# VHH binders against Probable sulfurtransferase: the designs that were tried, part 36

Target 1, 337 residues: Probable sulfurtransferase, of Methanocaldococcus jannaschii (q57909)
Amino acid sequence: MVEINLRELKKYANPFFLTIRKDKILVNNKRMARLSRTKMDKIEEEFGIPVIYSKTYEYVSTKVGRFINKHKIIAPRDIVIVGLSGGKDSLLLLHLLEVYRRKYGIKLIAVTVDVNIGGIRPWKEDTEGVKLIKHHCEMLNVPHIILKNDLDVVELSEILTKHSKGMEFSPCFSCSVIKRHLLGKLAKEIAENENIPYEKVKLAYGHNLDDNSDTILANIFKGERLKFMRPLTRFKYNEVDYQSFKIPLEECIIIRPMLPILERDIIKALEECGIEYYKDKDMCPYSRDRGDSVRRRCHEILEKLEEEIPNIREMVVSSALKTVEYYSKNPYGEDNL
Key: E = the ipSAE of ESMFold2; O = the ipSAE of OpenDDE; V2 = 0.75 times the mean of E and O plus 0.25 times the DockQ between their complexes.

## First folded at step 15 (VHH; framework vhh_gefurulimab)

Design t8 (from r7 with T33S E103K; at its last look DockQ between E and O 0.92; V2 from the best seeds 0.00; counts 0 for: germline match VH .375 < .438)
Fold by OpenDDE, look of step 15:
Structure t8 (fold): chain B 337 residues (1-337), chain A 121 residues (1-121)
Amino acid sequence: as target 1 above (337 residues)
Amino acid sequence: EVQLVESGGGLVKPGGSLRLSCAASGITLDYYSAAWFRQAPGKEREFVSAITLTDRTYYADSVKGRFTISRDNAKNSLYLQMNSLRAEDTAVYYCAATPIYRKSWTEYQYWGQGTLVTVSS
């Protein structure tokens, strides 16, 4: 499979609105791509690969694009590191960000973290998961790095739990710490090597609307301060204490381009585009137990409510944002009623 | 399949110049950090020069001021202009690519077959 010549492709369509793979072209925006059925056919004939139009992919692409622009989470010439797990979220994210190589001249790097989960290594070299990841990276012509860590996140979580005052830490927490540690370290290294500000090297996470709404509701149920994920978050240097050692977390920028996207639309987009992905349960033994029990319950509640109220998750997020805005301006405000 | 193919090696007199080329296929070099390494007979492979993701360049101390690395994105090629060649520059020169810049050859993902440069009177 040969890389598509962009000069030739430009004769038929605007590549700024196409996701280009070696095996297929996905349409991010048909109108903006200036595509017609005739042109699509010509592209297929000339390049010998299918042009895939998905209404859902176009919808998601457009929404993500607007979100990126609105919040300015990606800038020209940024270096963007995508945490790539092979799951639906990270894979879609990778695809959606591909166009920005052309739009903004970003450098896109896919990074998979080989995490040790109780002795199981779903992302170990030569596993089916890694093969799939490599395949997608190859098709997208995206550089791929695998970072390995031998620390068992289950053991790490046990350490944290043991030394906590009644708080239980899931392996998922330690998994997130390991990922943040390794990705942050890599980002710092890149920034140093390129002699650019660390803000120019961004970590892209595939968190979606479901994740955000679940988090918000979970905090409410716990009686905690409202917490939600932000499009762009600057993390300061920190350390996680595992008693006998500490894991450093370097200063970094995390972006979440898919925060406004429902999980169902992510799945639908990938399926319509024929993009194979692994379900979380297939990749991580703790996937079903991600987060605390409250979060899981919140997910179920919201999922059920979506049957009656399709935009319930958006409403949850909106409520949280509006609340923060209101009280930031009016800590002791007067109500009309 | 990813291929890096070096060319431009040969015999040159001390003080002479050569230009090495590396043609890439299967990957876009612009998306990678690219580098030249060399290996002399009986010696370990050593770093010569690299061009990073943002076109920053690095050089080994032994070649600074004499060698120039460059990349042509349109041709998907990497170059090494070698001036003021010395006998100690005699080696097989390898083109390599990696997602991010590294000094260690063990960290590079893709390699060419190499081209021989011989500097002799």
Scores: ipSAE 0.895, ipTM 0.955, lowest interface PAE 0.5, mean pLDDT 93
Fold by ESMFold2, look of step 15:
Structure t8 (fold): chain B 337 residues (1-337), chain A 121 residues (1-121)
Amino acid sequence: as target 1 above (337 residues)
Amino acid sequence: EVQLVESGGGLVKPGGSLRLSCAASGITLDYYSAAWFRQAPGKEREFVSAITLTDRTYYADSVKGRFTISRDNAKNSLYLQMNSLRAEDTAVYYCAATPIYRKSWTEYQYWGQGTLVTVSS
């Protein structure tokens, strides 16, 4: 398949509101793209590929776009690294960011981390999962890198648990450390080689509304400080101590453009657009269904509550954010009575 | 199917000039870092020049001031202007692309078949 000629496409539609693949075009906003049925037919005729209109993809695209603008998540000419696992979140994120190559002139790079999980390597090159990832990157015309790590994250977390006096660390914790280490190191290298500020190289994660609301509720039920995921986070340099060695976590900028999006809307958007994805539990034995019991229960509680209170997850996040902001402005209280 | 196709090689007298071209298909070259490598008979493949994601350029010390890398995104093509050619520049020149700047040839994902440059007589 050949590259779509944007000059020819502009005759029919505004490409700032289209996700462009070699095999199909997805409509991010029909009105803003200035599409009509006639124009969609002309595009299909001219380029020989379907134009897919999904109300859910449009809804998600619009909501993410507003979220990016509100929080200044992406700036013009940023270099954006997307971590791809082949799962629903990261694949939708990649599709939603593709349009920013045109809107903001960004450079977009997909990265898969080939992690050793107790001798199992779900993201080893040539697995079915990685073949799916490479297919999507090819269709979206996005460069793809595989970063390999040989350290067994099960063993790493056992080291942490052994020395913690009662704290348990799942393999998912060390998997996260390894991913952050490799992606942060890559981002720093890119900034140096391109001679640009480190702030211009951003790590994009596909965390969603379910993830954020689950995190908040889990911390409430554990009696811990409320933690929530932010749209843009500046992480300082840090290290994780594994006793015989330390794993450095470079200073980096993490962005989360899909935080306001419900998991079910992510799934529906992908399915309506015909975008195949890999379920996490099918690849990794330590998926959400086999992880932290408190977090899993919170997920189930919120799923049930959604039946009666459709916006419950949004309200959980909103309440936490508003409360933190309010008390940050009034840390000592103005009412002494 | 990704293809990189070099052209412009040939026989040139010392002190002469050549312009190498590399036409890309199957990828958008603007989204990649692109480079020229060369390999003389019996020697290892060596870095010549690269142009990065943000159009920063890199050159091997042996070619600085004599070679100029560029690309034309409208034509999806990479170029190497070679001036003041020397006998030591004789090699097969390869066009290559990879997601981010790399100096090592082992880290490039896409390769052309090469074009021979001979500087003699």
Scores: ipSAE 0.794, ipTM 0.914, lowest interface PAE 0.9, mean pLDDT 89
ESMFold2 (binder alone), look of step 15: mean pLDDT 88; pTM 0.893

## First folded at step 17 (VHH; framework vhh_gefurulimab)

Design u1 (from t2 with E103K; at its last look DockQ between E and O 0.91; V2 from the best seeds 0.87)
Fold by ESMFold2, look of step 17:
Structure u1 (fold): chain B 337 residues (1-337), chain A 121 residues (1-121)
Amino acid sequence: as target 1 above (337 residues)
Amino acid sequence: EVQLVESGGGLVKPGGSLRLSCAASGITLDYYTAAWFRQAPGKEREFVSAITLTDRTYYADSVKGRFTISRDNAKNSLYLQMNSLRAEDTAVYYCAANPIYRKSWTEYQYWGQGTLVTVSS
């Protein structure tokens, strides 16, 4: 496959609204890209690759773009690290961010963490999953790093569970700790070596609307403070105590550009664009376990309710956000009758 | 298929100058940290210079002030201008690329085959 010449592509379309791969071009916004059927035909003829128009990919791309702008998630010339597992969320996220290389001049780095899960290493470099990840990075022309960790996250979570007052810690918890440890350390090193502020190096996560609505409902059912995922979060330094040692979590900035996107739209966009992905259960049996039973039940409840109320997840998140906004503007106001 | 191809090596007298070039294909150098390493006979490969994602430059103490790294993203090429050359600069010079800055040669993902620089009378 020949490298796509952006100068030649600009003759036909605005590349600020195209996701560019070596094997295909995806249309993020047909009107803003100034595409016509004739221009799409000429691109396909000149470069020898298809131009794929998916209404779902366009919808998701546009919604994420508005979300990024509204919350100032990405700034010009940011360095953005995307964690890739080969699953639907992270792969769509990588494709949606590729266009920001042109729009905002960002640098994009894909990172896979090779985690030890009970002796199973789903992201070991020679696995089919990592081969798929490397293929997508190659097609998108995105640098890829593998970070290895030898500590068994099953054993780590057993340590936490043993020393808690009846709290259970799934291997997924320690897996997330290891991933954040390695990604946070990398982000700090990049900022130092590039001599740029920490705020310019961002960790991008593929959390979606299902994840956020599940979190909110689970906290309601547990009677706890409403916790919801934010578009951009500044995490302070922290440590996780495993008794004989501690795992440091460096200060970092996490962004979540896909928070307004439903899981079903992520899947549909990838399928309509012909982008292969791996399901978590195909590589890691613990990914099906989302921790406590309350959270699993909340996911199931919302899934069932969607059959009757298609936008229920959006309404759950919207209600929480509107309530916070209202009381922030009226802490002692007219609702104190 | 990623390929880095060095050129510009040769024989030069002490105090002279050379300009090394490295042409990249299969990757876009602007997305990577690009670096020069060198290896003298009987010695371990050592860091010479790097230009990072944000165009920050690094130099080994032994070459600082004499060597200048640069790149031309339009030509997808990396350069090393070597001035005030000394006998101890004699080595095979390698072009390398990695997603992020590293000082150790063992952590770079892509390598050229090298170009010989000989500084002698």
Scores: ipSAE 0.811, ipTM 0.925, lowest interface PAE 0.8, mean pLDDT 89
Fold by OpenDDE, look of step 17:
Formats: sequence, C-alpha cells, structure tokens
Structure u1 (fold): chain B 337 residues (1-337), chain A 121 residues (1-121)
Amino acid sequence: as target 1 above (337 residues)
Amino acid sequence: EVQLVESGGGLVKPGGSLRLSCAASGITLDYYTAAWFRQAPGKEREFVSAITLTDRTYYADSVKGRFTISRDNAKNSLYLQMNSLRAEDTAVYYCAANPIYRKSWTEYQYWGQGTLVTVSS
C-alpha cells in the first residue's frame, strides 16, 4: 500500500480535516474538508481506498479540536508521544492526532509499553494485540516503539501495600508508574537528542470524560481531596520508592486531548469508522471490572445516572473545576449567604 | 513492506567525492531519524551520520567536515555527500531508519541492503 500523495489529495479536499490512512481516509470535518459525495467518490476512484464519513467521528474530532485549541495543549512542531495500548481510547487518540502532523507540523510517535502483570504480558511483541497495534501504526504511517519492562507490577504493588500505613495499591498504580517511567525516560531522551526543551516533547494519554468523572467521584466517596485530570499537566521529577529500589519519574508534559469525550462516543466513532480495537478488559487481568471497587462503582452509578441526566459526567467535572476555582479565589471561605 | 534502497556507491580515488542515495518506500523518512552506517571488511558496523526528527544532524568524528547528510521529503530519500574520501572510508554503506536517534546500529528498526564504496588509488 502506497502512501497517499497529499498534493493529489489537495485537489479534492483539505487534508487538514482528514485522517489519512493507507487503507482508508476518515473525515474529521466534512464541511471544512470541502467534501461532497462526488468528491469523495473521486478520491476513492483515484486512490483506490474508501473515504469514511462518520457523524460521531466528526463530532468527536471537532470537540477534541476545540479542546486542543482552547487549552493550547499542542503547539507547532511539538513531538507528541502517544501511549498506545491498543485500546479504544489510545487508538482513537492516535487517529485524531494524525491530522496535526499537517496542521501543526508535529512529529507523532506511538509507544506501547510491554508491562509485566503477574507474569502476563498482554503487550508482548508476538501477541495479537500488538500485531493489531502495529497494523494501525503502519496504516497511519506512524512510527511505533515498543518499550519493555520486566518488573512485575503486581509484585511492585504488593511492596507498596506492605509498606504503606493501611493503603492498598493496585497493580494498576504500579502499571501507571512503569508507563510513566518509561515514557518519561523516552521523552527526555528525545528532547536531548533533538536539543529541544522538554516541554516540546509531550506525552499524550487517552483519558476521557468517563475516566475523569469516575476519578472525581471516587475521590469524593473516599473522602479525599478532589482530584481531576487536566488538559495539560507539567510533572516534576519524582521517585517512587519500592524500598530496595526507586523508580525515577522524569519531568514531563502530559496532555489529554480527549478529556471532554464520552467513552460511548469513542466506541461509536471507532465502530462507525471500522477501526478495530483491543478490548482492554480482555487483556488486562486488572481492568476496570477487576480493579478498584470504588472506582468501578462510581462508573456504574454515573452510567446509570446518565439515563436520567445525559450530561451528568460533564456536570461532575464542571463542579469540580468550579469548586477549585472558587476556593482558589476565596481561601477563607467568605460567603454572602 | 518497508524498503530502503541505497545507490551511488562505486570506485573512487582518494580525495574524490561520491553521493549516496537512499530511496525509502513503505515509510515516510521525515517521520523518522534516518542514518548512514558503514561496515568495512572484518570490522563492525559503525555509525557515519544521522538526520533526526527535527533535522538535527550527527556525524562520526572520522567523517565530520567531509560528509554531509540530507533528506528530501518530496522524494522520500536520504543522501550522503562524501567529499575528500580516504582509503579508510572503504566500506559497505547502509541506510537505516528508526523512530528516534540512536548511536548503536543494533537499535535501528529498518535497514537497506547497502552499497559498496571503494576508495583506492
């Protein structure tokens, strides 16, 4: 399969609003792409690949685009590392970010972390999941890196739990630490190699609205301070102490372009576009269904509430943000009522 | 399938010049770090030059000032201009690509078949 010639494609459509794969073209915005049915047909005829229009993909693309612009989370010539697990979130994220190669001239790199989960390695190179990931990267013409780590995240979490004062650490926490460690290290290496500021190398995570609202509610239910994910976060250097050793976490920038997107819309977009994705639930023994019970319950509660209140997750996030803003300006709790 | 095809090798006299080309297919070189390596008979493959994601260039000390690496995105090709060639430059030259810059040849993801450069009087 030959890469689509952009010069030729420009005769028919604006590529800034198309996701370009070797096997198909996805329409991010039909109007802005200047596409008609006739033009779509011409593209298909000339390039021999289908042009796929999905109303949901367009919706998601537009919302993400606005979000990126509003929060300025991507800048021209950024190097963006996408943590690619093969799941629906990371895969959609990769597709949505592809257009920014043209829009902002970014360099896009997909990175899969091969994590050891109690001896299970869902992202081992020879697995079907990784094959699928590689396929998508190939079709999107995105460089792909696999980072391997042999440390068992189950054991790591046990260590943390053992030495904590009553806190239980899930394997998912250590998994996140390992991912952050390896991706951060890579980002630093790239920044050094390219002689650019570390801020120019961004880690892109596929966290979505469900994830954020679940997190917020879970912390409330636990009686903890409100915690929510931000569109762009600067992380300082840190270390995670595993007693006999420490895992360094390099300073890095994490961006989350899909924070405003519902999980259901992510799924629908991928399905409508015919993009096959890995079901994380099937691959990780500690997936949401098997992880933190409080978080799971929160997810279920919010899912049920969505039936009555369609924007309940957005409201949860909005409430949290407004609360933080209010108290930042009113630290003494002065109120007129 | 990813292919890197080198060309431009040949016999040249000391002090002469050659230009190597590497045509890529299946990947866009602009999205990768592209590099030249060389291997002389009985020696290990060694780094010659690289052009990174942001078009930063690296050169081995032995070729610095004599060789110039460049990339043509429109042609999806990599070049190595070799000037002031020396007998010690005799080797098979390989084109390589990797998502990021690495010093070691063992870490590069894609390779060409190589082109022979012989510098002899």
Scores: ipSAE 0.906, ipTM 0.962, lowest interface PAE 0.5, mean pLDDT 93
ESMFold2 (binder alone), look of step 17: mean pLDDT 85; pTM 0.862

Design u2 (from t2 with I27F; at its last look DockQ between E and O 0.92; V2 from the best seeds 0.87)
Fold by OpenDDE, look of step 17:
Structure u2 (fold): chain B 337 residues (1-337), chain A 121 residues (1-121)
Amino acid sequence: as target 1 above (337 residues)
Amino acid sequence: EVQLVESGGGLVKPGGSLRLSCAASGFTLDYYTAAWFRQAPGKEREFVSAITLTDRTYYADSVKGRFTISRDNAKNSLYLQMNSLRAEDTAVYYCAANPIYRESWTEYQYWGQGTLVTVSS
C-alpha cells in the first residue's frame, strides 16, 4: 500500500480535517474538509481507497479538537507519545491525533508497554493484539515502539499493600506506575536526543469522560480527597518505593485529549469507521470489570443514572472542577446562605 | 513493505568525495530518526551519522567535519556527503531508521542492503 500523496489530496479536500490511513481516509469534519459526495468519489477513484464518513467520528473529532484548543494541550512541533494499548480509547486517540501532524507539525509516536500481569502478557510481541496494534500503526504511518518490563505488577502491588497502613493497592496501580516509568523515561530520552525542553515531549493518554467521572465518584465513596484528571498535567519527579527497590518516575507532561468524550461514543465512532480494536479488557484480569469493585460499582451507578440524567457524568466532572475552583479562591470557607 | 535502498557507493581516491543516497519506501522517513552506519571487513558495524526527528544531527568523531547528513522529505530520501575520504573510511555503508535516535545499531528497526565505499590510491 502506497502512502497517499498529500499534494494530490489537497486538490480535493483539506487534509487538516482528514485522518489519513493507507487503507482508508476518515473524515474529521466534512464541512471544513470541503468535501462533497462528488469529491469523495473522486478521491476514492484516484487513490483507490474508501473515504469514510461517520457522524459520530465527526462529533468526537470536533469535540476533541475544541478541547485541545481550549486547554492548549498540544502546541506546534510537539512530540507526542501515545500510550497505545490497542484498546478502543488509545486507538481512537491515535487516530484523532494523526491530523495534528499536518495541523501543528507534531511528531507522533505510538508506544505499547508490554506489562507483566501475574505472568500474563497481553502485549507480548507476536500476540494477536500486538499484531493488530502494529497493523494500525502501519496503516496510519505512525512509528511504533514496544517497551518491555518483566516486573510482575501483581507482586508489586502485594509489596505495596503489605507495607501500607491498611491501604490496598490493586495491580492496576502498579501497572500505571510501570507505564509511567517507561513512558516517562522514553520522553526524557527523546527530549535529550532532540535537545528540546521536556515540556515539548508530551505523553498522551486515552482517558475518557467515563474514566474521569468514575474516578471522582470512587474517591468520594472511599472517603478520599476529590481526585480528577486534567487535560494537561505536569508531573514532577517522583519515586515509588517497593522496599527493596524504587521505581523512578521522571518529570513529564501528560495530556488527555479525550476527557470530554463518553466511552459509548468512542465505541460507536470506531465501529462506524470500521476500525477494529483490541479488547484488552478481556485479557487483563484486573480490568474495570474484574478489578476494583468500587470503581466498577461507580461505573454501574453512573451508567444507570444516565438513563434519567443524560449528562450525569459531565455534571460529576463539572461539580468537581467548580468545587476546586471555589475553595481555591475561598480557602477560609466564607459562605453565604 | 518498508524498504531502504542505498546508492552512490564506489571507488574513490584518498581525499576524494562521494555522496550516498538512501531512498525510503513504505514509510515516511521524516517521522523517524535516520542514520548511516558502516561496517568494514572483520569489524563491527559502527555509527557514522544520524538526523533526528527534529533534524538534529549527530556524527561520529571519526567523520565529524568531513561528512554531512541530510534529508529530503519530498523525496523521502537520506543523504551522506562524504568529503576528504580516507582509507579507513572503506566500508559497506548502511542506511537505517528508528522511531528515535540511538547510537547502537542493534536498536534500529529498519535497514538497507548497504552500499560499498572503497577508498584506495
Scores: ipSAE 0.900, ipTM 0.958, lowest interface PAE 0.5, mean pLDDT 93
Fold by ESMFold2, look of step 17:
Structure u2 (fold): chain B 337 residues (1-337), chain A 121 residues (1-121)
Amino acid sequence: as target 1 above (337 residues)
Amino acid sequence: EVQLVESGGGLVKPGGSLRLSCAASGFTLDYYTAAWFRQAPGKEREFVSAITLTDRTYYADSVKGRFTISRDNAKNSLYLQMNSLRAEDTAVYYCAANPIYRESWTEYQYWGQGTLVTVSS
């Protein structure tokens, strides 16, 4: 393995548009990196590693970059925590954010939560999944932390279900509570120890366009409030009551830079760049495929509709956003016909 | 392969100065909190100083005002300038790195081999 000297690399290309790994360089935007075939050849010769150009990786990188700029998702010198489960979304997100170390001077930290799921620990440190995560963090030169929780999320959700008025809570709900608790606590600790505002420490999630559009349609079919994922969300302090104890959820900032990206483009980008990942159902027995049946059906419906309306997922999300904008500006409900 | 290599230890008289260096290879030191720890014979490893992700510095009370931690990102190196040395500063000094600031040595992920500092007449 070779170390990349950025001063020498700058002679050939703009590193603001290159994802740099120890074993390869990925091209985020060929034109903006000022690359040519000749320059790519010189980089490969001088540094002894391949330069990989993937049209899909470039497309995704560019779209995420525009999305970050539009919604002001990341600011200079932010500290960004990326939750890694070894799945496709979080691994691509980590690669896409690596360039922001150079572009915005951010600090990037990868975090894996070792969750107890009915006695099964898919993210225990010595598992093959965590070895894969550590390998990618090593190649990207990103610090990695494992946060352990012993509370069984299956048991936790059973407690909530027993004490609810007919509501059933899947283990995935309590898993999300545990993850948010540990990541939020870490973010608060970092902000305090670095003596910086809470706004400067952000939790990055790999939610994609499929996730968001599925969620919106599922809420419609359930008759629930129309909820959707936003590019940047400020969460206030909250607690989840498990009867004999409460789990605090610290105030935090969550960002979702990949919301405009289709799942199939994430997979294609990783494949074209030779980036190995784990499928969710291989890691967690309560994955999306085995969870909420309404949500699974909505996913299938949107897949079918995409065959005739290629942008249907974007349109679903756009409609929700436009509705919120409209009624925020017209709180009295006046209608101009 | 990630490595931290300390240097600059040696014998010095009380009141003297030494500068410790720690060269990092296989990773970018600026992406981590970097720290110095020390261990005297028969004693627990103890925190000396750290420089954090935003370059905030921390010092143990026993060294505050006498020691200065610094980092040279161009050389991927960590330094500890030790002035007004005392006999109590005699120890093996270790360079360490961790994604975030911690005072406990058990929470640091990467370690150097150590360099001996002896403060004696």
Scores: ipSAE 0.803, ipTM 0.918, lowest interface PAE 0.8, mean pLDDT 90
ESMFold2 (binder alone), look of step 17: mean pLDDT 83; pTM 0.844

Design u3 (from t2 with I27R; at its last look DockQ between E and O 0.93; V2 from the best seeds 0.85)
Fold by ESMFold2, look of step 17:
Parts: C-alpha cells; structure tokens; sequence
Structure u3 (fold): chain B 337 residues (1-337), chain A 121 residues (1-121)
C-alpha cells in the first residue's frame, strides 16, 4: 500500500476531519471535511481506496472532539502514547486520535505490553492478536513498540493477597501495575530525551462511559468513597510493595478521551467502518474469567435501566461530577437544597 | 514498514565535506526518531547522530561541531552534512529509524543498506 499524499487529498477535503489509513479513509465529520458525494467519488478514484462514512463514527468523533476541547485533554504538539491490546476500546481510540496529528501536531506512539499471565503471553509478538495490532498500526502509519515484562502477574497478585491481611488481589490488578510501570517509565524517558516538560507526554486510555458509570454505581453499592474516572489525571509517583521488591509507578499524565462514549457506540462505529478487533477474553484468560462481581452486576442493572432511561449512564456520571463540584465550592454545607 | 535508501557516499580528501541523504518510503519519517550510525572495518556499529520526534538533535562526541543532522518532511528525507572530514570518519554510514530515541544500534527497528564514505589523500 502507498501512503496518501496529504497535499493531493487537500484538493478534495479538509483532512482535519478524516481518519487516514492506507486501505481506507474514515469520515470524522462530513460537513467540516467539506465532503460531498462527488468529492468522495473523486477521492476513491484518485487514491484507489474507499471513503467510509459511518454516522456512528461521525457521532463518536464529534463527541470526543468536543470532550477533548472542553477539558483540554490534548495540547498542541503533545506526545501521546496509546496502549493497544487489540480490543475495541484501544483500537477506536487510536483511530480517533490519528486526526490530532494534523489538528494539533501531536506525535502518536502505539505500545503493546507483552505480559506474563501464569506462563501465558497473550501479547507475545507472534500471536494473532499482535499481528492484528501491527496491521492496524501499519494502516494508520503509527509507530508501534512492544514492551516485555517477565514477572508473572498471577504470582505477583498471590504475593499481595497473602500479605495484605484480608484483601484478595486478582491477577488483573498486578497486570495493571506492570502496564502502568512500563508505560510510565517510557513516558518519563521520552520527556527527558525530547527535553520537554513531563506533562507533554500523555498516556491515553480507552475507558468509556460504561466503565465510568459502572464504577460509580459499584462504589455506591459497596458503601465506598465515590470515585470516578477523570478526562485528565496527574498521577504522583507511587510504588507497589511486593515484599522482596517494589515496583515503581512514575508520575505521569493519563488521559481518557472516550469517557463520554457508550460501549455499544464504540462497537457499532468499528463494525460500520470495517475495523477488525479482538475481545480481551479471547486473548487473556483472566479478562474472560474474572472481574469485580459488584461492578459486573451494576453493568447489568444499568443495561436494564437504559431500556427506560436511555441517558441513565450519562446521568449517573453527571450527578457524581455536579455533587463534587458543588461541595468543593461550599465546604461548610447548606441546610437547604 | 519503512524503506530507507542512503545516498551521497564517496571518496573525499581530509578536511573536505560530504552530504549524505536518506530517502524514506512506506512510512512518514517525521513520525520516528531518525538516526545515522557508522561502521568502520572490523569495528562495531556506532552512533553518529539522531533527530528526535520533537527535532532535538544528538551527536556523538567525535563528530560534534563537524556534522549536522537535518530532516526535510516535504521530501520524507534525512540528511547528514559532514564537514572537516578526517581519516577516522571512514566507514559505511547507515540511516536508521525507531519510534523513540535510542543510542544503541541494536534497538533501532529500521535500517538502510548503507553508503560508503572514504576519507583519504
């Protein structure tokens, strides 16, 4: 496949609103791209690849764009690292961020972490999942790195469980620790080698509206502090103690551009655009087998409620955010509401 | 994924100048850290210069002040201007690319075929 010449493409459309792949072009906003049926036909004829218009992809792209602007998630010339597992969230996120190379001059790097899960390595370089990831990175013209870690996350979580006095840790916890360790270390190295502020190197995660609303409701039903995912989070240095050693978690900036997006819209956008993806359960045994059972039940409850209240997930998140904002401004409270 | 093709090598006298070029195809070179390495006969491949994602430049101590790395995104090309050449600069020069900056040649993902530079009287 031949790279698309942006100068030639600009004759037909505004590439700030097109996701560009070697095998197809996706329309992020038809009107803003200045596309017409005639122009789409000319692009297909000139470049020999289809121009795919999906109303769902356009909806998601526009909503993410507004979200990025509202919360200042991405700044001009940021370096953005995207963790790729081959699943729906991370692949859509990569496609949505590709246009920001043109809009904001960002640099985009895809990273897959090859994790040891009880002797199984779902993201080893020669697996079908990683072949799919490499294919998408090639089509999107995105550099790809595989980071390997040999520590067995099943064993690590057993160490934590044994020494935490009444807490159980799933392998998923230690998997997230290893991923955050490797990605944070990479982000710090990049900032130093590029001689730029640490805040200019951002780790992008594909968390969505279902994830956030499920988490909020689960914390409510557990009687725990109301925690929720933020569009941009600054993490301080921390470490996880595994007794005989500690795993450092470097300070970093995490961004979550897809927080306002429903999981079903992610899936529909990918399918309408012909973007193949793998489910985590097909690649990771513990992603398939385990999860927080309260959070899973909350997911099911919210699915049922959506039948009557289509925006219920958004309202759950909105209520939590408004409540925190209100009490931050009124720390001593009011008797009347 | 990236095809790198070097050119511009040749024979020069000590104190002379030479400009190496590296044309990239298949991928956009601006998305990578691009670098020059060199290998003299019987020696290990050694770092010469790099230009990073944000256009920061790095130089080996042995070439600082004499060599200048640059990149032309419109031509998808990398350059190495070599001035005040010395006999010790005689080597095969390689163009390389990697997603991030690395000093070790073993960590670069893409390589050109090399171009010979000979500095002799």
Amino acid sequence: as target 1 above (337 residues)
Amino acid sequence: EVQLVESGGGLVKPGGSLRLSCAASGRTLDYYTAAWFRQAPGKEREFVSAITLTDRTYYADSVKGRFTISRDNAKNSLYLQMNSLRAEDTAVYYCAANPIYRESWTEYQYWGQGTLVTVSS
Scores: ipSAE 0.768, ipTM 0.907, lowest interface PAE 0.9, mean pLDDT 89
Fold by OpenDDE, look of step 17:
Structure u3 (fold): chain B 337 residues (1-337), chain A 121 residues (1-121)
Amino acid sequence: as target 1 above (337 residues)
Amino acid sequence: EVQLVESGGGLVKPGGSLRLSCAASGRTLDYYTAAWFRQAPGKEREFVSAITLTDRTYYADSVKGRFTISRDNAKNSLYLQMNSLRAEDTAVYYCAANPIYRESWTEYQYWGQGTLVTVSS
């Protein structure tokens, strides 16, 4: 499959609003792309690939675009490392970020972390999942790196739990630590290689609105301080202590462009675009469906509530943000009524 | 998959100049770090030069000041201008690409077939 010539494509449409694959073109914004049915047909004829329009993909693309602009989470010439698990979230994220190669001149790199989960390696090379990931990266013309770690995250979590004062650490926590460790290390290396500030190398995670609202509610139910994910977070250097060794977490920038997007819309967008994604829920024994019971229950509760209150997840997130803002300005708890 | 095809090798006298080219296909080379390596008979493959994601350039000490790496994105090509060639520059030169810069040849994902450069009086 031949790469699409952008110069030629520009004759028909604005590529800033198209996701370009070798096998198809996805429309991020039909109006802004200046596309008509006639132009779409011409593109298909000239390049021999379909132009796919999805209302849901356009909706998600527009919302994510606004979110990126509002929070300034991507800047010109950034190097963006996408944590690519092959799941629906990370895969959609990769597609949505592709346009920014043209818009902002970013460099995009997809990185898959091969994590050891109790001896299971869902992202091992030559697995069907990894093959799918590689295929998408090829179609999107995105460089792909696989980082391997042999440490068993189940064992790591057991260590943490054993030495904690009553806290239970899930394998998911250690998985996140391993991912951050490896991705952070890579980001640092890239920054050094390119002689650019570390802030110019950003890690992009596929966390969505469901993830954020679930997290908020779960922390409330656990009686913990309110925690939520931010569009852009600067993480300082840290270490996770596993007693016999420590895992360093390098200073890094994490961005989450899809925080305002519902999981259902992510799925719908991918389906409408004919993008096959890896069902990581089936491969990871500690997925949301099998892992933290409190988080799972929170997800179910919010899902049920959405039937009565369609934007309940947005409200949960909004409440959290407003709360933090209020108390940051009013630390002494002055109240009128 | 990235295909890399080197050209421009040949016989040159000491002190002479040669320009190597590497044509990339399948993927956009600009999205990768591109590099030149060389291997002399009986020796290990060694780093010569690289141009990174942001077009930063690296050179081996042995070629610094004599060789210049560049790329043309429109042509999806990599070049190596070699000036003041020496007998010790005789080797098969390889074009390579990797998502990020590495100095070790073992870490590069894509390779060309190589082109022979012979510097002899």
Scores: ipSAE 0.877, ipTM 0.950, lowest interface PAE 0.5, mean pLDDT 93
ESMFold2 (binder alone), look of step 17: mean pLDDT 84; pTM 0.864

